# Designs tried in a protein design chat: VH-VL binders against Small ribosomal subunit protein uS7c (rps7). Part 14

Target 1, 178 residues: Small ribosomal subunit protein uS7c (rps7), of Euglena longa (Euglenophycean alga) (Astasia longa) (p14760)
Amino acid sequence: MSTRKLQKRKILPNDSIYNSLLVSQTINKILSKGKKNIARYIFYKSMQNIEKIKNENPLDIFKKAVDNATPSIELRTQKRKKGQISKISIKTKLERRNKIALKFIINSAKKRSEKNIIQKLQGEILDAYNNTGAAVQKKEEIEKSKSPVNNNKKFISKNKKSKNKKQKKRLKRKKNIY

## First folded at step 5 (VH-VL)

Design f8 (from f1 with heavy chain D50E; framework fv_ifabotuzumab)
Fold by ESMFold2-Fast, scan of step 5:
Structure f8 (fold): chain C 178 residues (1-178), chain A 124 residues (1-124), chain B 107 residues (1-107)
Amino acid sequence: as target 1 above (178 residues)
Amino acid sequence: QVQLVQSGAEVKKPGASVKVSCKASGYTFTGYYMNWVRQAPGQGLEWMGEIYPGSGNTNYDEKFQGRVTMTRDTSISTAYMELSRLRSDDTAVYYCARESYSDYWYEEDYFDYWGQGTTVTVSS
Amino acid sequence: DIQMTQSPSFLSASVGDRVTITCRASQGISSYLAWYQQKPEKAPKRLIYAASSLQSGVPSRFSGSGSGTEFTLTISSLQPEDFATYYCQQYDSYPYTFGQGTKLEIK
């Protein structure tokens, strides 16, 4: 029997300037709903500006920015008994988490106060490169949610010692000297 | 045509180490994850870990942490899996398998390809 | 780790039968599930990925369904070459885990 094949996604090539798949993925995310030539222009101009400012390979700066914005886990919504919803942390492929980081960088850039999108993007990339900015803050929110081991009962059992002892409120001065 | 060719069978004593190779051809070696999966006689499949040859980054099953090391040599498109401090329960067929990682690949490039397997026997 | 449980572990069937194998995950894995076929002395072959996507070159009598925690592999009309062991595998989170396998034997 003849059956129509499912639609397939085309191979995404490395970009023509940096020969990087990460760059191609980033360009697709900048204006995934818009014009690809404009997205290329925005990205490459941001990279050229970064190169002028830092006098370093802008691809290396961009890769470091993405790394800094990449969470170590993903959060998954899990339905439990009686309609309860909880989030669980899962360890996933780096490429899936890099896509999350790219979304953080691009969406954070769009919310910046600079005059144009090129300056917004270069600013967010440089902030992320320095391990600061809104994209990195989004990543840190996820990092916090993977939570420490629940040691509540052990922790509250700890005795605390003060450097200076607290005294009971008794008399302000020594007993009567008469 | 994609091919994964593994090294030959090994017989080792308990406490020894074994290093299995997997030579890839017919595709861009650095563009795809390489997984290692083992199967003890008469048992099911057990995932050991993966390596991304483009970067050398690895992810291991915690069960094998400290005993397994996965490496690659990009100049000869070969991946390696070394398992140390061998025990009798490490007796198994060890497979390498190529995994597609991208939602952007064509379906014909979305295949998993497996090596023929390497039998490792650990006996006293 | 995510535990994958298959049902049944053993199945006897005849050529032409409709065969169904079920796989259950101990936690939600979305659609990150693959089905493998393994014949004696051979490496496994992937049949299904993303829970329901048929691997190129695999006969259309094979189909997969499900999402979250419950998954099914169906063979609509069993052929002689289909007698093998079948495994489900989650690739949602590390470590990747396989079901215990379902051995399909001729009746």
Scores: ipSAE 0.394, ipTM 0.730, lowest interface PAE 3.1, mean pLDDT 83

Design f9 (from f1 with light chain G28D S30Y; framework fv_ifabotuzumab)
Fold by ESMFold2-Fast, scan of step 5:
Structure f9 (fold): chain C 178 residues (1-178), chain A 124 residues (1-124), chain B 107 residues (1-107)
Amino acid sequence: as target 1 above (178 residues)
Amino acid sequence: QVQLVQSGAEVKKPGASVKVSCKASGYTFTGYYMNWVRQAPGQGLEWMGDIYPGSGNTNYDEKFQGRVTMTRDTSISTAYMELSRLRSDDTAVYYCARESYSDYWYEEDYFDYWGQGTTVTVSS
Amino acid sequence: DIQMTQSPSFLSASVGDRVTITCRASQDIYSYLAWYQQKPEKAPKRLIYAASSLQSGVPSRFSGSGSGTEFTLTISSLQPEDFATYYCQQYDSYPYTFGQGTKLEIK
């Protein structure tokens, strides 16, 4: 027998205040048990607070925060024979990677020390906007796990030299102890 | 009713450029990725790239980088694929195809639509 | 790039037969796999998405299964209109890639 699903669409509407699909997606990520009005309140109140602090369009701040938390690749683990696991870097749609960034921001916000969820979300968005904070740190861990570096070889060499200097100083200090 | 209508057949000389259009109707044009896929005579399907019409962001197959440009005009719900520096091996039928985004927020949509195809012949 | 390999490349079957086409990915693509049917001189038509989800309007005799690297398209009772070339496609990572195709001819 056939299933009648021709009349349904998968369209998430833009939110009513910012007319933004990203905002609508974010509200859905905050939503955990069908109480969308509470999720909307949390998000919009965080945005209003950001606007008061920065005197800038809070949507622009939020978009930049998401961009800063969006990894350039996804990491995937594949199990090989005898329990060996390899990590591979895959290139996926920006929308899929943006959803990862949203999860980083929301999950990192929930783990913050502020008194309420509005202040936690506000703080994480502002940190991500400034390219800092736990969400951006999670993104950087993915970037660091990226196997090859194909561009900017001169800058990579410079960074490696700096690391080697710090590493040599560390080894000298440890050697003096032992 | 969702429809994708492509521009007519083109005959080009090697070194020329071709621009194929794909006019969308019956859905929110800016809400779905548009893919471009080609098929050489008697051969299989080859993905060229996609564009998200809402932002204009594009993704291209490395094979076509530097020769392909995908654009859109949201005022007329039309996507474009321009391929430059044409070679004889670019002779193919070029298709636009709407991508239904499968994710936990969007799982109710089961539709997938293709344009009728545009034949591009590169002759020398 | 992810290599998609289909088996068999050519298949002949009788009306009423159960037909199975296999698709193998060179790396794990989870369930990010679609199946397409293409008839001569026509655009492809999607049959299956997310490895096992039937596209609306597609007859229930079509089904998909598998995950990871091994995938199967099954036609439970072949009909004359099923003569076509079938393609699998991964949409897990860029660039999207297709299998080489399986030509199905109904005896």
Scores: ipSAE 0.192, ipTM 0.665, lowest interface PAE 5.2, mean pLDDT 82

Design g1 (framework fv_recaticimab)
Fold by ESMFold2-Fast, scan of step 5:
Structure g1 (fold): chain C 178 residues (1-178), chain A 124 residues (1-124), chain B 112 residues (1-112)
Amino acid sequence: as target 1 above (178 residues)
Amino acid sequence: QVQLVQSGAEVKKPGASVKVSCKASGYTFTGYYMHWVRQAPGQGLEWMGYIYPSSGGTKYHQNFKDRVTMTRDTSISTAYMELSRLRSDDTAVYYCARESYSDYWYEEDYFDYWGQGTTVTVSS
Amino acid sequence: DIVMSQSPSSLSASVGDRVTITCKSSQSVLYSSNNKNYLAWYQQKPGKSPKLLIYWASTRESGVPDRFSGSGSGTDFTLTISSLQPEDFATYYCQQYYSTYTFGQGTKLEIK
């Protein structure tokens, strides 16, 4: 609610087959530029294929796939005055992080080698369900950025050399800005 | 043209295993579900299960799930059905059948092409 | 599983006869969202594999003679042969594909 204005809010309804808000959100992400009917068809067919393969409720499989691809934090790029750039880790609401997982799954599916989008989406969901695949790899990259671990002096030396190089670049950039 | 060609007849002893093959040609093998259906002499059709060749994912009927294994080799477009611990009542003709691709949201569909069948006889 | 029941189990007929075979499912095979019946009919001649005749309850497969027609909705389905030909003596099976795959027990069409 707002005291400035009583505004009608458009509530995204649960989907008609699984009665799930997550499913409705996923369908909206599959085809943001076209007709929703095609996105529904792609998603529901992939779900039916998953049910055939796993002999389990496909909604439960999908929910676990999303969970496995959901990062614990968001990485945000923060631009400071004078052109400085830094990345910061922020713990955001689960709903927002789930939307990131959906993007990972859908975008990773599009890059798969299967011939049609239904098989691509099905494959990526099953990989994520098994805690593997490109979507989960993207999540792991974010997790590594939160808590980077290097067990070898060579990797630490590379990081220090990289930092020194960045420091020199920052000093040069600051001299050129006046 | 679409063809499903199955391996030849088998005679097995009780307790043995049999592996039937189904070689597909004339279409994209990985794009279609492959089903296995058997028919005992003088009896009706009994669905056993399916495999999705793209992923290797399977679903077996409860009556067969402890004895059947369905596999495929995508390099030669061939599906396999192995039935273990054979009994005399496993004597049947075993068919592979391709599931049609319909443009509908539920992907379960009818069987548009069938193999010629493989006779398996189990006797002592 | 959805149980499919056919009647009669066998039927004797003469060339030129109108033949009706019925199939009943233990629960509806009509999907309300697309208004389609997930029901097919197959013909099997002795020593041969089954051949698809009808799908979606009433759609005739390409190459199937127009004397074959399917009708019905929900739980009750019928296969009709309007004018029986010598090559039509065979066993006929209905199949549901709404929830997994089950076949009726078959109807054997025999020469009178």
Scores: ipSAE 0.006, ipTM 0.477, lowest interface PAE 12.6, mean pLDDT 81

Design g5 (from g2 with heavy chain S100T S102E D103Y Y104E Y106G E107D E108T D109Y; framework fv_recaticimab)
Fold by ESMFold2-Fast, scan of step 5:
Structure g5 (fold): chain C 178 residues (1-178), chain A 124 residues (1-124), chain B 112 residues (1-112)
Amino acid sequence: as target 1 above (178 residues)
Amino acid sequence: QVQLVQSGAEVKKPGASVKVSCKASGYTFTGYYMHWVRQAPGQGLEWMGEIYPSSGGTKYHQNFKDRVTMTRDTSISTAYMELSRLRSDDTAVYYCARETYEYEWGDTYYFDYWGQGTTVTVSS
Amino acid sequence: DIVMSQSPSSLSASVGDRVTITCKSSQSVLYSSNNKNYLAWYQQKPGKSPKLLIYWASTRESGVPDRFSGSGSGTDFTLTISSLQPEDFATYYCQQYYSTYTFGQGTKLEIK
């Protein structure tokens, strides 16, 4: 038997150490080509090092880093009839914007100059925690892309369109009877 | 410096409940699992259960599952273990112990720091 | 649960002696994927809490004197004290953390 018979502590989908969905999402984002064990080790070791440096709860530091890197809007590309491409800003769910922040942190970490992946990740998290670094710069670039016109954009849900269509059909049928 | 300081000795009658505290200092309380281990006079160590202070999630050994409750208060970095419906064979020293954070594989680890112990005597 | 058995239950030795105590698990505590033994050793002096000596079967905890060493793999483990000192009077416990947590019954060491 090659499989370990360990007592499980985690509540899916949260991670086993911090019981945090954000942590599980981060580990999955680090993961490449089936190396989840390596991704877990990198993340947890980075967190342990952060705790030793700051003498504070590393999960709280990480949550603040993510918050600092989370943009208030999401940029979307829109094509116009004249073949022009413009960017519009829309407000999306916080969870979706947090996913963008995670991408910024991890991708920025990979581009850092430290010797190993663990040090790169801890460095980027600490920079973001202090509201500095490449991940926060990417967030600020998105913030600067806001425009007055796009900030006032209104959307109609598919549900509203469906109800309006049914209501119009019903009204037309009643008029035709009389 | 990591330190776990437990509450003082307790003397209880059969059928009563006892609540032992463990105050942590010198590290981030919410980042480490806390375990409870007891030792009856002249006997070995017996694991009772664990709590993860960040979430409050617990796991108890089957032998204690119906009588033990583990809780924590993160504002004062303190863990609690309450054992109900006490019997004379619950007379023991009760320890809290911190699980190491150095995760390499799986969900279980060894205990790197221990409290000084709380003596609980149950007699009629 | 995995049952941990220690031998001997007690022993007496003179200062300067090499002392060996053994620990056997009812099931292997070696995890093949990382090649690590989930086995620790603790020292408990009378009236005091246990103190971690060794983890991963052979890794010495920081601050523990080099006279303490651990060895073994799978189901059979040994704690060795190469040159016994008066402060080593204590009970020694092995512990598995492979599947939940269980301890050996302990080995009481008396210095002659």
Scores: ipSAE 0.000, ipTM 0.464, lowest interface PAE 16.1, mean pLDDT 79

Design k0 (framework fv_benmelstobart)
Fold by ESMFold2-Fast, scan of step 5:
Structure k0 (fold): chain C 178 residues (1-178), chain A 123 residues (1-123), chain B 107 residues (1-107)
Amino acid sequence: as target 1 above (178 residues)
Amino acid sequence: QITLKESGPTLVKPTQTLTLTCTVSGFSLSGYYVHWIRQPPGKALEWLGVIYWDDDKDYNAAFMSRLTITKDNSKNQVVLTMNNMDPVDTATYYCARESYSSGWYESDYFDYWGQGTLVTVSS
Amino acid sequence: DIQMTQSPSSLSASVGDRVTITCKASQGISNYVAWYQQKPGKAPKLLIYAASNLQSGVPDRFSGSGYGTDFTFTISSLQPEDIATYFCQQYYSYPYTFGQGTKLEIK
């Protein structure tokens, strides 16, 4: 096949500015609501604004915001006897949980009161970075949930201790790829 | 009572688009992940992608440029679409359900598989 | 991508024999390994998950062990109905990857 066709593939590369897969995934999530050029503009402008406000690497701020919005569990629907449905809590891959966090951040940003989407997105990212805001609240709602099927208090407590050295090492490894 | 069944064309010409449907029974697509896997004749299994209960998706990077997975919970159907088929894409295509645990544990292995459908790509 | 190298590629054994198949991951994958049985013309059937857990309904002559990079699958006393191809799979990270398979035949 030609080089031109290869370059036009829908493969998700790292983004061109931060060289980050996480950034590329985020732009693609925003793209579901518009054109790629507009999605890139929105994201990069929000990052530039964050850099001006915080005088810090905006990618590091964004990674921390995603971490703070990432739930330790996922809720799934399970069918019970008599056709009744209940929700169960399971621990899924970090990659899946990070995508849930991105969904929380983007959807929460859209519902903010700021004038434009750039300001909405930067506001939600900064709130999540400070461990506040709607995206983090959605994550906390999931964290407070316990499946009626599973009452493992030790597992919940261990997950809430996100400062566990081994867990932080794994998160750092994932951030380096992103 | 849990079943998955693949359906679609058994013969596709090179450059055409393949569309396969996985019809499920005995569980709800709103509560489970469904994966697509293929197996070329005499070769190993290849993971293609997954659709999550909330309509999110992940694809194998090797196939991402031409692969789309969608679903319709009300019809109990998951659909795989793959563009620009080539003779090397000749394989038996399977849909499979990801297992679940009783709570706080990961459950990423496949507990139920469809019977598979052989798709031959030739001119 | 994580590569799963399975050994041997083929194996012939007698009824009643202990059969062992190995699987090596190119990087540490904890215990996120499943083993499947596939008979000709049929879909794979889950036998073992989380390296050592026996799937419900699967005969207890099948077992698995291992952690990190090295995993083994054992049939303690081979039966005629066990003639099949066996595959290991990692589900530690995407893309999920499978071993090349071991074709098991009875002498």
Scores: ipSAE 0.005, ipTM 0.551, lowest interface PAE 11.0, mean pLDDT 81

Design k3 (from k1 with heavy chain S99T S101E S102Y G103E Y105G E106D S107T D108Y; framework fv_benmelstobart)
Fold by ESMFold2-Fast, scan of step 5:
Structure k3 (fold): chain C 178 residues (1-178), chain A 123 residues (1-123), chain B 107 residues (1-107)
Amino acid sequence: as target 1 above (178 residues)
Amino acid sequence: QITLKESGPTLVKPTQTLTLTCTVSGFSLSGYYVHWIRQPPGKALEWLGEIYWDDDKDYNAAFMSRLTITKDNSKNQVVLTMNNMDPVDTATYYCARETYEYEWGDTYYFDYWGQGTLVTVSS
Amino acid sequence: DIQMTQSPSSLSASVGDRVTITCKASQGISNYVAWYQQKPGKAPKLLIYAASNLQSGVPDRFSGSGYGTDFTFTISSLQPEDIATYFCQQYYSYPYTFGQGTKLEIK
């Protein structure tokens, strides 16, 4: 039991084929009963099939699919007075939100109607790449849960972030002169 | 206002299991990652691992085989369990809160730390 | 693992001096660097995050700069209360790693 728990918590190296941490994380989430070779086969075969269908770099397609399924916030349940329960929007780190997107893609793939898991996974990835499908739909449901007040606050913060980035770039260019 | 406090045994024998508790106040564990970091006497800080409200965990690979982090949101507590303690594990153990900020690009930092608890591993 | 190499390991300076500490990452880490102050027997205290952002409540004599692999931390006018060990930290990649520390003393 300890061994299965250890595998789930292992800090992941980049995968051997694409040299991508995102790919390693995905393979780890596909894992069943610790059979990593089967998870690798499923993922890499799905990527190979996507390459044949799209005639493009399958890693770029996969990254875009994950981006499209990544929510901008995470919903939390918070208890209020007298046991009242409300959902609040929290902006969490990108790595965390990417893990949520991976769960959406994998879980949505499993519910697809294709004959086998490889075809289910490739189908869900391609749908997400096109900004459609069940994984993206789950992300949009989270997005719809944002209150107008929270959206206004996030918009202001993003504007500050953009200004700060421009200011930093100017400072860096000035340093290059000296 | 915001505080974290470590508690647990200060002396552990080799091969025994260490259990430390971090009790937080002034914020909810539902909104923040809490990390465990240790510092052997006179040495650098070592990151051990993190936990989030939904049990999202990451561990330093060097400790992963014997390290478990859990939490109880209702008690505002995060718990570190480390098996098979060795004299080289003698260190001050800290818990710390990670804050997320996106004004200057997505960034993360430890804004509050507990006072630390010195754990000595000796026969 | 990303190695954070800090220099110098110790330095001695006079009140009012400008003090600079450097930190070098073994690979590019963007601006994902924080700086901490640690006094004897106490926990580290955050001073700088995102390489150059001053934490609320921290005096403006403290500053940070850098991007990629090379980072600096500066105290523009050293005060007696600044006696401490200073650490850099990267949070770009797991595991999070720290520099070995710089012990600062006043002459």
Scores: ipSAE 0.000, ipTM 0.502, lowest interface PAE 13.3, mean pLDDT 80

